VH-VL binders against o97563. Designs and how they scored, part 8

Target 1, 195 residues: o97563
Amino acid sequence: CSCAPAHPQQHVCHSALAIRAKISSEKVVPASTDPADPQKMIRYEIKQIKMFKGFEKVNDIQYIYTPFDSSLCGVKLEANSQKRYLLTGQILSDGKVFVHLCNYIEPWENLSFLQRESLNHHYHLNCGCQITTCYAVPCTISAPNECLWTDWLLERKLYGYQAQHYVCMKHVDGSCSWYQGRLPLRKEFVDIIQP
Key: E = the ipSAE of ESMFold2; O = the ipSAE of OpenDDE; V2 = 0.75 times the mean of E and O plus 0.25 times the DockQ between their complexes.

## First folded at step 1 (VH-VL)

Design v7 (framework fv_sotevtamab)
Fold by ESMFold2-Fast, scan of step 1:
Structure v7 (fold): chain C 195 residues (1-195), chain A 122 residues (1-122), chain B 112 residues (1-112)
Amino acid sequence: as target 1 above (195 residues)
Amino acid sequence: QVQLVQSGAEVKKPGATVKISCKVSGYTFTDYYMHWVQQAPGKGLEWMGRVDPEYGETKYDPKFQGRVTITADTSTDTAYMELSSLRSEDTAVYYCAREAYDYDSSGLFDYWGQGTLVTVSS
Amino acid sequence: DIVMTQSPDSLAVSLGERATINCKSSQSVLYSSNNKNYLAWYQQKPGQPPKLLIYWASTRESGVPDRFSGSGSGTDFTLTISSLQAEDVAVYYCQQYDSYPTFGQGTKLEQL
C-alpha cells in the first residue's frame, strides 16, 4: 500500500466524511455478499462523538469498514480503549463508511488547536485552494490559488509545523495564501496604549 | 465552586419569543458542552439541545428544531436558549445543564442551573 | 427514540427502610463493546434542579451517600436506597444517554 502525500486540509476537502470517534470493537467480515469473494474486511464499531463533515449523507454512524490486509491499505485502530480518533473517509454505494490508510486518521490528542478549529470553521470553506507539496528547490507557485507545502522540504516530515499550524485560505480575489490564525489583542494592552 | 446561574422568570404571551441566559463560573466555559432541558408539568424532563461553546456547534432534538436556538458567548461565559412562537404548552421550567467530562458520555449532566420558569398565558 | 418508563409513579417508605425504584428502557442501553450501560439516576427536590446520583447504571457520583446504589443491565434498572432518611424525600428520574437523552416520567418518594 502506498499513499500520495496530502495535507490535512486536502484530506477533509476530498473526503465524504470527517468525524471524531472512539473504537469500541472490531470484527472480521466478508468484503462482499458474493460467497466466492475471498476478500475480507474489518468492521469497527464506533461511538461517534462529533461530525465535522458528512451531515448531508449520514446521521449517527455505528460502523466503519477497512480492508483486512495492510497491502490493500487496511488500517488498524485500537478497539475498546479511551482513545479518540479523527477519521476521514468515503461513503460507498451501499452506504458503508469506508476508511483506509491513505485517509487522514489521527489520535485527537495529536491535533493542534488550529487543526481542531479548522475542522469546524476553515478547511471546508477553503477547498477551492490547491496545496502543492514541495520536494526540492526551486518550488514556485504555478497558479494564484496555490499554497506551497514545505514540511517535507524543510523538516523531512509528512506533517510538520506548516501542516499543524497553517490553513491555505482563499481571498476575495480568488488567490490563496497560508494563514496561521489570529488572536484578538488583549484588552489590557489596548488600555495601556489608549489611557 | 462550579455554578450555573440562570436569568429570572418570564411571563410571555402566545406567539412571543423568550431568551434565557445561563452564566457559568468555576470552570473553563469552552471545555464542556452546555445542554438545555425543559420540565413541563406532566411530561417530566425533555432534552432540547446543546451547544459546544468553543466552536458554536449545536445539536437539537427534532421536536424543538426550528423553534429553539442555542448560543454561547465566550466573552461573558454565558449560554443562551431562545424559544420562539411560544404556546401554552411551552409553560415550563427550563434548565441549563453541563455535560459531564467523560470520554464515553454525550448527554450525562453533572451540574445544573437553578431553572427559569417561563409562563405562557394570554 | 428510546422511551424510559419508571415504576412505581409514587411510593411511601418509612425512615430506615429500603426504597426501590425501577426503570425500563424500550431498547437496550448496554453498549456491547465496552459493556457499559448508558443509564443515569437523578434526584430532584422541590424548587431545586435535578442532581446526578448514579451514572453507568451503578457508579455513584462523588459526594453521594453510599445508601444509594444502582443495578441492572440492558433494559431493566433499579435504584435502591438501603435506609431512607428524611432528606431523601424527592422525585427520582432515570435517564439514558446511549442516544439523544431521554428521561423516565419520575418516581415520587415520600416518607410514611
Scores: ipSAE 0.000, ipTM 0.452, lowest interface PAE 11.3, mean pLDDT 83

Design v8 (framework fv_sotevtamab)
Fold by ESMFold2-Fast, scan of step 1:
Parts: sequence; C-alpha cells; structure tokens
Structure v8 (fold): chain C 195 residues (1-195), chain A 117 residues (1-117), chain B 112 residues (1-112)
Amino acid sequence: as target 1 above (195 residues)
Amino acid sequence: QVQLVQSGAEVKKPGATVKISCKVSGYTFTDYYMHWVQQAPGKGLEWMGRVDPEYGETKYDPKFQGRVTITADTSTDTAYMELSSLRSEDTAVYYCARSEDWYFDLWGQGTLVTVSS
Amino acid sequence: DIVMTQSPDSLAVSLGERATINCKSSQSVLYSSNNKNYLAWYQQKPGQPPKLLIYWASTRESGVPDRFSGSGSGTDFTLTISSLQAEDVAVYYCQQYDSYPTFGQGTKLEQL
C-alpha cells in the first residue's frame, strides 16, 4: 500500500465525505458481481453520529467498504464497541462509500481539541488554502494562499504537532496562514472589515 | 465559563411526568454527547441515556426505555430529560453530564426530583 | 452489560496515609488497537456532582493533585491516594466506557 502524504485538512477538503461514526458489524463480501473474481472486500455497518462533509451527496450512510487485504490499503475497524472513528472517504459510481488506509481514518479519541473544533467549524471553510509539505530547506511559499507543512522536516513523522494543533486559515484578503487557537467565526470576519 | 446549569427541584405525584433542562455555556454544544445520570438517595450512579445534539440520535438504558425521552435544542444550547409515569422509586438527583469518548468531564449541579403522594 | 464491582464498600484512612480503592470489570475494557483501558474514576462529595479524577485508567485530569493515581489494565483497576488529605473524604466511583457507561457501586472514604 502506497499513499501520498496529506494533512488532515487536505483529507477533509479532498474527500467526498467526512463523518464521525461507530462500527456496528463487519462482513466479508465479494469485490465485484463476477463470481469468478476471488477479490474480497470488508463491508462495515456503521452508526453515523455526525457528518462534517457530504450532506449534499448522501442522506445517511449505512455501510462503508474497504479492501480485504492491507497490501491493497484495506483498513481494520473495531465493531460492536462504543469506539468512535473519524472516517473520510469517497463515493463510488454505484453509490457505495469507499474508505482505505490513504484516507484520514482515526479513532476520535486520538484527535486533538483543535482538530475536533476544526472538523466542525474550520477545515471545510478553508479548502481554498493550499497546504504544501516541506521535505527540506529552503522551503518557501509560492502563492499567498499557501501554508507550509513542516512535520516531516522537524519531527520526521506524518502527523506531528503542526498537523494536530494548527489549521491553515483563509483571511478576508484571500491569503492563508497557520492558526493555533480558536478561529474567528465567519460573521466576525465580515463584521470586522465592514465599512 | 464552561458550565452546565440545570433547572430547579421538582415535587411530583406518582403517575406524573417531569421535564428537566440542562443549559450549556462556554463550549460548542454539538461537539459533545449529553448524558443523563440518576442517583437515588444514598445510592450510586446509574446511566439513563444520551443524545448527540447535532445528529439527534438517542440511546437509552433498557431500564428507562419507554419512560425516558432525551432531547437537545441547538437554538438555545439546552438539553432536556423527560421522565413519565413517575414512581416513588424515581425519587433521585438527576445529573446532566458532557462526554467526549464517554467519560464525563463536566457535570451539571443536579436536580432533585421527589415523587410522593 | 459490563458490571463494575468496587472494593471495599467503605474505607477509613488516617491523614497522610495511603488509600487504595479497587475496581473490577466483568469483561476486559482494554482496546487492543490503541492499548488503552476505557476506565475513569470520579470523586463525589456530599451535595456535589461527581468530579472526574482519572481517565484512560491512568491519565490524571487537569487540576487534579498528583497524590491521585490510577493503575491496572484489562479487568482489574486501582485508584491510589498516596497521602490522604482532609479534603479527600468523599465517595469514589469507577466507570467503564468500552460499552454504554456503567459505574461501580462506590467506595466511601473516611478519615480515621
């Protein structure tokens, strides 16, 4: 399994949906309608708790699908538990919700306070920002709407302090910068700059 | 301040219905589950149920299912617990409590409900 | 579904001495994927709501004195107060959150 690095904000912005859900059950199912195809998938029955993205595409989600093998980026989720997951994923042409290891899939308890707040109020509003991963110095912005992501450079890990505690926030002038605290509401931006 | 403020004490007759409120301030109401916990005099804590304020999903303990209704009003940041067909055994302090991950880090002050003839 | 049993039901400890409260779950509350125990401890004083002390079996809530510690894994858990202070006189409850929440019956801690 091979995945391009992506910041949590990028996962939310580039996924068709983002939800908080519990896993009710699992079932191994065929990957296709061709009975000669030996490929398998896992179908998880979910209880959707909250939808952060996807309202315009789906009413409610009963099942999500993932490859059976980890080498094909299959994800393993715990069923019959009160454990909650943040799930991001795609909607396939037949309407199935598809998730795999290259999506942002995280036990809810592992998310920082800012990440939880950002899922509710900030990530989707700031998808106009570009997050660029820094692998080496020098690393410089190429556009005013760009935020430089340095977890790889400074901590040598995918999700370091910056991914957990910062959001790339779009300002009223269209520029973007990292923000660590609680973000101003959209109404506050409008009210502050109103003549 | 981050706090949960509950409505005042109630005295009810057997067979009546009681509705208790829990007003939220200082945090985003929809980020956390709101639970209700019963504590009978001199007894321990018993979970009754919870609501997800944004989704509206409720879960109840089977002991209370059918008599308890838990709701959330996001326009007023207020959760409610309604208990019907009251019995003397329902005399208790009722707490609202916030959870993320189902442990309770913030509690209301409690509401005493007395059921007597 | 998961039954929580505390021991003892009541305990008297002298000021400055160690207090130990035990909690047993009817099934494991350890989640193997994250290696966390879904167990919390609360303190309740008369006329007050419960106050969270410990979560994830051993993580101390912000503002809780360091004399409070939680330990254990799976089905057997312990809350320890290393040196009892007068303000620690209270009822203590354990709670699991691996499934829908259930509490132990409580342990009343009194000053000897």
Scores: ipSAE 0.000, ipTM 0.462, lowest interface PAE 11.4, mean pLDDT 84

Design v9 (framework fv_sotevtamab; at its last look DockQ between E and O 0.34; V2 from the best seeds 0.00; counts 0 for: pae E 10.4 > 2)
Fold by OpenDDE, look of step 2:
Order: C-alpha cells, then structure tokens, then sequence
Structure v9 (fold): chain C 195 residues (1-195), chain A 121 residues (1-121), chain B 112 residues (1-112)
C-alpha cells in the first residue's frame, strides 16, 4: 500500500466523514455476498464520540469497514480499548463506511491542539483552499487559493510542524494563506477591536 | 445515563460572589462543552458562557464578561460557574448544560436541574 | 449575534387543537457545509430545566412524541403540536448557535 502525503486539512476535506470514536470490537467478514469471492474485510464496531464531518450523509456510525490485508491498505485499530481515534473515510454506495491506511487515521492523543480545534472550527470551513504538497524545489503556487505544504520537503515526514500548527485559511478575497494557530481562531473568538 | 447535578440554592447579598457546581456522570466530561444559562424569574433563557473541559478554554457573553468565571475540574468531572459583584438582577435560576455539537453548531442536552441564586439585602 | 424572535409571546390552545409557534432568526442558520438548519426547540415546564425537543430544525429528539414537529429553513421556523395534550403546557424556546448561542424570548403555551 502506497499513499500520497497530504495535509490533515486536505484529508478532512477529501473525506466524506470525520469522526472521533472508540473501537468496541472487530470481526472478519466477507468482502461480498459472493461465496466465490475470497476477499475479506475487517468490520470494526465503533462508538462514535463526535462527528466533525459527514452529517449530510450519516448521523450515527456503528460500523466501519477496512480491507483485511495490509497489502490492500487495511488499517489495524485497537479493539476493546478506551483509545480514541480520529477516523476519516468514505461512504460506499451501499452506505457502509470505509476506511483504509491512506485515510487520515490517528489516535486522538497524537493530535496537536490546533488540529483538534481545526476539526471543529477550521478544516471544513476552508476546503475551498488547495493545499499542495511540495516534493521538490522549486515549489510555487498556481493560484491564489493555494497553500504550499512543505513538511515533506523540509522534514521528510508526513506530519511536521506545518501540519501540526498551521491551517490554510481562505480570506474574503478568495486567496488562501497559512495561519499559525497559537490560539484557536474560531469565529467566536474574534473580538471586535474598537478603535 | 447522562446526568448533570448542580449544587443547592444560594442566598447572597449584593456585592457578594457565588460559585455553583455542576457534577456530571454517564459520559466523558472532556468530550463536550459545558455551558451556563441564566433564567431570571418569569423570564427567558440567557446564555452566560461556556468552558471546554478538555482544554480549559472559555467564552463568555459580553453581558457577563468580567463578572463571570467558568471552570472545569476534570479530576472530579465538575464544572463551576462563579459570578461576582452580585446584583439584585442576578436573582435567577442558573443552569449548566452539556452541548452536543457537529460541524461547529450546537444544541443543549441535557440540562442540570438548576440552581436558584437569590440576591437580597 | 443572531437574534431569535418568537411569535407569539403567549398562546392559548384547546386540548386536541393545533398549536403553532414561530421563530425567526436575524440571520440564516442554514449551515452551508451540510445543508442543515441548526435550529433547536426546547420545552420548559414550571420548576424544571429546559428539555430538548427538536434539533436540526426538524429532527425529533428520542422520546419526543410525534405530535411535535419542526419545520422551516433559513430564517423562519415553526414548531407545531398537532394535537395539544395537557402535559404540553409549557414555555417553548428556539435556539441557534453561531458565534454565540442565542435563545428566543420564549412562547408560553397555555391550555384554553
């Protein structure tokens, strides 16, 4: 399984759903109803804690599905644990929630403060911004609504400083730029500064 | 089951400070915002502020800003609302309420049973 | 902040009759990301805290009788009780949450 690096914001924006959940149990199930199909899936029973994205499609998710084999990008989660995960994924045509290794899936404790806040207040509001991964120099924007993600270029890891502490935010003029969130920049936090 | 249990009624003099507690059970305290709402006798619901128990971040209504302090103790799963410089107009029932939210939008469920605060000379 | 205005302030309805409460928001509470109206309705009986009835403008909370229904979109919303029961006597509030949460002023529903 090979995945293209992507900023967490892009992962959220490109996913049909984003939730915080615990994993209650797991079960190996057939990938299809065809007995001749040897493919298997892992079905995780989850306890949804919060939903950040996907309200228009699903309300409460009970099960998520992933390929059985890691070669097919199957994800392994800890069942029967109090561990909380951020899960992003897709909704299949039959209504099943599908996740794989290329989705943004992280233990909740591994998320930065800004990332946690951004799931509620920033990422989904700024999907009009394109975050482009820089693999080599030169790396330049092709449009004003584009942000360049340089963690891979500079740190050679998926989630570096920029992924942990920056949000690509859209301005009123349609342009986008990185904002370093030292403090939550929720709309409700904006105080009108009186001259 | 999810329960919010508030401290008992208070009688205070003008200028005093009152601190009300709201103990939660049946859910993970840090997973939800805790809000406080004021309701004067025979009047409507008025939002006071909220705390994020996970991070301690607070937000207050400008009307109460400077007089209200909302805190959360994760070790006891208890939220607190402190209101200082009490006035007769602060005589009201005060509610804590858990806020359920999605995509940054919220509603209040469930509510505590309320705490009556009477401010009189 | 978004101002919520309910109408009427008070309403008297006979048992078995329809009760209609309106709520207007000064700004749209339709969330573009999911196309849902984040408008909630609450019922408050004397001496009790408010109880959630409806969220997302039209979704009934679990345990709420089907005689309660919510409708509307954008800035205009309605709570309807199709057949008033004695236990429905209460004050009803609409609520939104944008930058700050705000409540309507409440509508007192009495039995005629």
Amino acid sequence: as target 1 above (195 residues)
Amino acid sequence: QVQLVQSGAEVKKPGATVKISCKVSGYTFTDYYMHWVQQAPGKGLEWMGRVDPEYGETKYDPKFQGRVTITADTSTDTAYMELSSLRSEDTAVYYCARVTYGSGKYWFDPWGQGTLVTVSS
Amino acid sequence: DIVMTQSPDSLAVSLGERATINCKSSQSVLYSSNNKNYLAWYQQKPGQPPKLLIYWASTRESGVPDRFSGSGSGTDFTLTISSLQAEDVAVYYCQQYDSYPTFGQGTKLEQL
Scores: ipSAE 0.011, ipTM 0.565, lowest interface PAE 9.3, mean pLDDT 90
Fold by ESMFold2, look of step 2:
Structure v9 (fold): chain C 195 residues (1-195), chain A 121 residues (1-121), chain B 112 residues (1-112)
Amino acid sequence: as target 1 above (195 residues)
Amino acid sequence: QVQLVQSGAEVKKPGATVKISCKVSGYTFTDYYMHWVQQAPGKGLEWMGRVDPEYGETKYDPKFQGRVTITADTSTDTAYMELSSLRSEDTAVYYCARVTYGSGKYWFDPWGQGTLVTVSS
Amino acid sequence: DIVMTQSPDSLAVSLGERATINCKSSQSVLYSSNNKNYLAWYQQKPGQPPKLLIYWASTRESGVPDRFSGSGSGTDFTLTISSLQAEDVAVYYCQQYDSYPTFGQGTKLEQL
């Protein structure tokens, strides 16, 4: 399974949902009602702790689905444990919540403080910004709403310091730049699940 | 079963400080915000503030800011609300309440049983 | 902040009759991107904490009798008890959770 690189902010912006949850149990299920379809999925029963994005699609999520086969980008999650996950994913046409290896899925404890704040306050409010991966110099901004993602250039990995500690934030003039995450002003609280 | 158990009723003089506890059971304390709500006699419910037990981060209603301190002790799974410089109008029942989904944008369920604080001259 | 106003302040209803309680918010609590109304209803009996009845304006909490229903959208909301029972005598509150939470002043429901 190969994944196109994306900054955590892009993952949140492109996903239908982003939640913090524990995994209660797992069960292998058929992928469809068609008995001739041999495809299987893993159905994870989850305990949703907090939803950061996805309110327009679902109110409360009991189950998430992923391909059984790792060759189809199935993801293995630790069931029946205290482990908390950040889960991002999509909602399929039949209403199932679908996640796979190429979504942004991390143990909650692996997220930086900035990433946790940004899930609450910043990522989903700044989806009008473009994040462009810079693999090698020269890299230049081609639009005012663009931030250059340089973790690969500087650290030889996609989720380096910039992914962990910065959000690409839109300014009042429509331009974007990297912001090292603080709690937003009151006017930015409207779409976030806290007072 | 999720349960919030508050400390007992208190009688205080004006100018004193009260500290109310709220002990939780039946869920992971650090996964949800804990909120506090005041209900004065014959009046409705007023939100006071909340704490994130995981990080200790707080938010307060401006009406109470400067007089209220909300804390969480993760070693005992207990939240506290401390109200200082008590006045007679602070006579009220005080509730702790959990937010479903761990944020303050959702409804409160469950609530603690309430703690009556009486401030007499 | 968002001011929640309930009407009436008190209401007396005979057993078996319909009770209707209104709640109005000073700003819309309908979040347009998810089409959800961030409004809840609570029942409070003497000496007890509030008990959740309705959330998302119209969704009944589990264990709440089906005679309780919520309706409305935006700024105007209604709690209806279709056939009053003696145990429904209580004070009822609406609450918005679109911003930091605010509550209506309460409606005392009494048996005639």
Scores: ipSAE 0.006, ipTM 0.502, lowest interface PAE 10.4, mean pLDDT 84
Fold by ESMFold2-Fast, scan of step 1:
Structure v9 (fold): chain C 195 residues (1-195), chain A 121 residues (1-121), chain B 112 residues (1-112)
Amino acid sequence: as target 1 above (195 residues)
Amino acid sequence: QVQLVQSGAEVKKPGATVKISCKVSGYTFTDYYMHWVQQAPGKGLEWMGRVDPEYGETKYDPKFQGRVTITADTSTDTAYMELSSLRSEDTAVYYCARVTYGSGKYWFDPWGQGTLVTVSS
Amino acid sequence: DIVMTQSPDSLAVSLGERATINCKSSQSVLYSSNNKNYLAWYQQKPGQPPKLLIYWASTRESGVPDRFSGSGSGTDFTLTISSLQAEDVAVYYCQQYDSYPTFGQGTKLEQL
């Protein structure tokens, strides 16, 4: 299983849905109605807690589907626990909700305050911005709606400080820049006063 | 286990403001929307609005828009409903109710015990 | 705005007999993608908050007696009490949750 790197904002923008859910149960099911097809999927029964994106396409989600094998990008979720997950995914032509390892899937507890806030308020409103990953220097803006993502360059992490604490936000003039969310006002105030 | 406990009955004069509380326990307050429902004496149930306790986002029915304010305090796990410019027609039992899942478009369970607000001169 | 209309406004039923309450929505509350009807039923006794009986039009809430059942799809729904007991005397409300919540006007069920 190989996934192109994508910022949390890109995952939300490119997914048909984003939800917070607990996993109630799991069941191995056939991948198709063709009895000759040996492919299997895992069907997770979920308890949907919140929907951040997708309510215009689906009103509620009872089941999500993922490939059985991790080599086919199947995702493993913990059933029968109090663990909450952020799940992003696609809606298949038959109405099934499909999730896989290349989607943004995280234990809810691992998300920063800004990421939690951005799921409800920022990510989907700023999908007009382009986020470009920097792997090496030089790394320069090629368009005014572009935000440069430097977590790999600076921290050698897919999701570092920038992914956790910034959203690429569109301005009225159509340009984009990184927004840090709730800045510590006291720290900025001190910086202004200090010579 | 899961409980919604509302503040006690209020008697107000026309033009006054009332603020009702709904204290939750037995679940994670920020996981579910909290709604408020009005029931006038001898009448049916009417949705007023809701708050997302995690982000403070609110949505109100147009009938109450401008007079109702719904808030949530995550430090005390308490939701509030404030209704201003009270009229005799606002005499009703007010319920807080949790929506079962988080999109805000689901059935209500559980409900608070209700708070009677009487508006009289 | 989805308007919910119940019928009848009131009915009287003898103990042990069947009670049927109808609910009609102004537009379909059936969602084709998941094949679920976004409809719930509540029971309310004097001085008490509403109590959830049925959700998804036909799924009985845990602890609700088997004599209560919900049926219907799309715009027309029915709550049935197969054998009325004295404790079932109450007002019953249907509610849609396909959009922001709206309730029917209520049906008062009395013992004949």
Scores: ipSAE 0.112, ipTM 0.658, lowest interface PAE 4.8, mean pLDDT 85
ESMFold2 (binder alone), look of step 2: mean pLDDT 91; pTM 0.926

## First folded at step 2 (VH-VL; framework fv_sotevtamab)

Design v5a (at its last look DockQ between E and O 0.33; V2 from the best seeds 0.00; counts 0 for: pae E 10.8 > 2)
Fold by OpenDDE, look of step 2:
Structure v5a (fold): chain C 195 residues (1-195), chain A 122 residues (1-122), chain B 112 residues (1-112)
Amino acid sequence: as target 1 above (195 residues)
Amino acid sequence: QVQLVQSGAEVKKPGATVKISCKVSGYTFTDYYMHWVQQAPGKGLEWMGRIDPEYGETKYDPKFQGRVTITADTSTDTAYMELSSLRSEDTAVYYCARDHFDTSGYSYFDYWGQGTLVTVSS
Amino acid sequence: DIVMTQSPDSLAVSLGERATINCKSSQSVLYSSNNKNYLAWYQQKPGQPPKLLIYWASTRESGVPDRFSGSGSGTDFTLTISSLQAEDVAVYYCQQYYSTPTFGQGTKLEQL
């Protein structure tokens, strides 16, 4: 399984849901009710702590599904632990929540302060911005509402400094630019009021 | 069951500092924000601030900013609220309250401590 | 901060009668993304902490009697007790959590 690199903001924007959750248990289940279908899924029972996105589609998520095989981008999560994850995923036509390796899935403790704040206050408000991954030079924007993500180019890692400390924000004029969050010594109040 | 148990009543002089504790049980302390709310005698409720016990992140109402310090001890599942430079106006019952995590950056409060009366008098 | 204003400040209602408490916010607490109103109601009896009654403007907390209901949207909200019981005598507060939490000034409900 291979995935195209994407900024966390882009992952959130392209996902149907984003939640903070613990994994309670796991079970291997058939992918379908068809006996002729040999495909299997892993069903994770989760404890949802908070929902950042998807509340218009689903309220409380009890189960998430992923392919059994890693070759099909199945994701392995630690069940029956106190580990908290940020989970992003899609909602299938039958209402099941589906996650795979190409979704943005991270242990919560690995998220930067800005990333945590952005889940509440920034990412979902700025999905009108296109974040483009730079793979090579030259790398230029094709439209004013585009931000160039250069972590891969400059650091050769998936989530570098820009992914951890920047948000692509849309301005009143429709253009987008990177906002650098402060490493706050002091917390500031941020309203969830949409601009 | 979820319980929030606060420390006992305090009597302080103006200019002093008071520190109130809130010990929790029945849930994972670090999974929920802990808030502090002030209620002067015969008056309404006023939000003071909150802490994320997991990371120690705090937010304060500007009214109390500079005088209030909220802390959390994860080893004892206890949140603390310290208020300095006490004034007569600080005479109030102080509540700890658990944030019900759901779908917002802020939330409502589903569980409350029993309250701690702080009396500031010369 | 969003200012919450309740009305009336005090209310006396006979047992078995309807009690209505209003709450207004200085700005809308309706979130367009999920169409939910970030508004809660609390009941507080003397010597006790507030008790959560309603959240999301109209959802009753577990264990809250059916006679309690919340309604409204945007900036105007109402808590209704369809048939007042003796144990309902208390002070009631609305609270918004659309932004930094703020409470109404409270409404004292007494038995007439």
Scores: ipSAE 0.021, ipTM 0.639, lowest interface PAE 4.3, mean pLDDT 90
Fold by ESMFold2, look of step 2:
Structure v5a (fold): chain C 195 residues (1-195), chain A 122 residues (1-122), chain B 112 residues (1-112)
Amino acid sequence: as target 1 above (195 residues)
Amino acid sequence: QVQLVQSGAEVKKPGATVKISCKVSGYTFTDYYMHWVQQAPGKGLEWMGRIDPEYGETKYDPKFQGRVTITADTSTDTAYMELSSLRSEDTAVYYCARDHFDTSGYSYFDYWGQGTLVTVSS
Amino acid sequence: DIVMTQSPDSLAVSLGERATINCKSSQSVLYSSNNKNYLAWYQQKPGQPPKLLIYWASTRESGVPDRFSGSGSGTDFTLTISSLQAEDVAVYYCQQYYSTPTFGQGTKLEQL
């Protein structure tokens, strides 16, 4: 299973839904009604606590589905526990809510304060911003609505400090810059890294 | 069973401060926003503000001119609304109300406290 | 602020008859991206807090009798009680949650 890197904001923007939920139970089910289809899925029964995105497609979610096979990016969640999860995913053509390893899925307690605030107030409102991953120098903005995601460059870490503590926010003039809660870090300061 | 229990009625003089409590039970206090709504005698309902009890983040209606302060104590599962510099037009019943799913901090309210009458008179 | 205006301010309806309450918003509360109307209806009896009846303009809250229904879209909404019962005597409020929550002025429903 191989995933393209994406900032948490990009995950929320590109997902059909984002919710906070507990996992009640799990069951292995056939992937389709076609008896010739040998594929299986794990169906997780969930208790939805909050929905951050997805109101246009569903109101309340009872079940989520993931591939049984790890080679197809199935995700393992702790069922029958008090553990709360942030779940992001897609809605398939048959109406099933589908999640996999490449979605942004985290125990709720692992999220920073800014991430939790941003799920409520910021991520989905700023999907007009581009977030570009920096792998090496030079790394420079190519458009005014672009924020440079530097966790890999500076920390060699997919979800570093910037992923945990910054939102790329759109301004009235159409430009975007990083915001870090009470003390916004403007994007021109981020761009001083290039040689 | 979800329950929101507010503190009792109060009589205040103009210029004083009132602090109303809203103790919750039957759900996880930090999972939902808590809102406060004013209802003046013979009038409709007016939203005052809300708090995310998990982080203490607040949002207020500008018409209360910075006179309102909403707080939450997660150790006692209790929200508070404090209204300062009381005026005669602040005479009203005040409700706490729990939101029902929220992506922007605004929602409809599925559970309400019993209300607290505050009377402001000279 | 989005202003919510209800009509009528009061009405009297005989038991078993239909009651109709209208609510109009100063701006559309339909979010076209999700095709949902951000509108709720509440019932309030004397000395009691409001009780949620309807959300998303037409979805009944759990435990609310089938005689209550909501309809409308955009700026114009209707709460209908198909067959009035004695316990339905109350004040009814609409509320938008598209932006900063605002409520209609209320409609007092009385039994003839």
Scores: ipSAE 0.006, ipTM 0.534, lowest interface PAE 10.8, mean pLDDT 85
ESMFold2 (binder alone), look of step 2: mean pLDDT 92; pTM 0.944

## First folded at step 4 (VH-VL)

Design a41 (framework fv_tixagevimab)
Fold by ESMFold2-Fast, scan of step 4:
Structure a41 (fold): chain C 195 residues (1-195), chain A 117 residues (1-117), chain B 109 residues (1-109)
Amino acid sequence: as target 1 above (195 residues)
Amino acid sequence: QMQLVQSGPEVKKPGTSVKVSCKASGFTFTSSAVQWVRQARGQRLEWIGWIVVGSGNTNYAQKFQERVTITRDMSTSTAYMELSSLRSEDTAVYYCARYDEGSFDYWGQGTMVTVSS
Amino acid sequence: EIVLTQSPGTLSLSPGERATLSCRASQSVSSSYLAWYQQKPGQAPRLLIYDASSRATGIPDRFSGSGSGTDFTLTISRLEPEDFAVYYCQQYGSSPPYTFGQGTKVEIK
């Protein structure tokens, strides 16, 4: 399984759901009611702690579903632990909540101050910004609402310092730039145009 | 168990400085901010300042700007508040509290600082 | 700086009664970033409500918060004996300082 790189903000913006939850139990289930379909899924029973996105579509989430095999981007979550997860995902036509490896799935303890703050206050308000991954130099802004994401270029990591400590925030004039969380509740922005 | 544990009580002479510690345990320190607040006996809570742990960025209330320094040590998961040029009116209980997920949800037990001659 | 004014200064009530506490800001609080705390003698403040209306983890449902802009309210629907304490509001809007009100004492009649 391989995933296109996406900033945490893009994951929240492109997902139907973002929640913090504990995993209560795990069960292997058929992917469909068709007995000829050999595909399996894992159904996790969750204890939802907080919802960051999805209020308009779902009330209480009891189960989430993920492919069984890692080759199909199945995700493995720890049941029976005190571990809390950030989970992002989609809501299928039958109402099931579907998550896979290419969604933003992180132990809550791994999230930075700005990421936790941004889940509550920043990411969903700034989905009008475009985050563009830089793979090579030169890498320059091509639109005023664009923030350049340089973790791949500078650290060769999916989630480096920039993903952990910056959010792409929209200004009043419609332009976007990186906000470092210098003072988390202030609307001061850090402009990173050309790394 | 998530908690903030503060250093013990201090008795200081006027003109000296005091440094109070606030040790975080049971959560990821680097993802939080820490505010410092004081309360003199029978008085209201008074905001002193805060630090965003990951960046080290600070902001102080104007009243304390010239006398207070807030720092942190990420290797020991500890925040510090140092108040200099102590006066008798600085006698108070000093609290640290973490900011996470939009609120100041965990508070230290408080440190009594007494300034007397 | 935003000045928070709490009223009344003291509420004298009996268990089972409804308590309504007010917090008024000298200017609008950004994004309703306002919290309510309970403090008992000799103890650190305990978070009750954040973002004006969100109840903190472990806080009983008899506590509720409401309001926006400059006018905020903490309501305790039916006072229990353990609810007699001092209550403080704090704003933590976009610009520090993150100021507190002067407190409302809820005392047993």
Scores: ipSAE 0.000, ipTM 0.540, lowest interface PAE 11.1, mean pLDDT 85

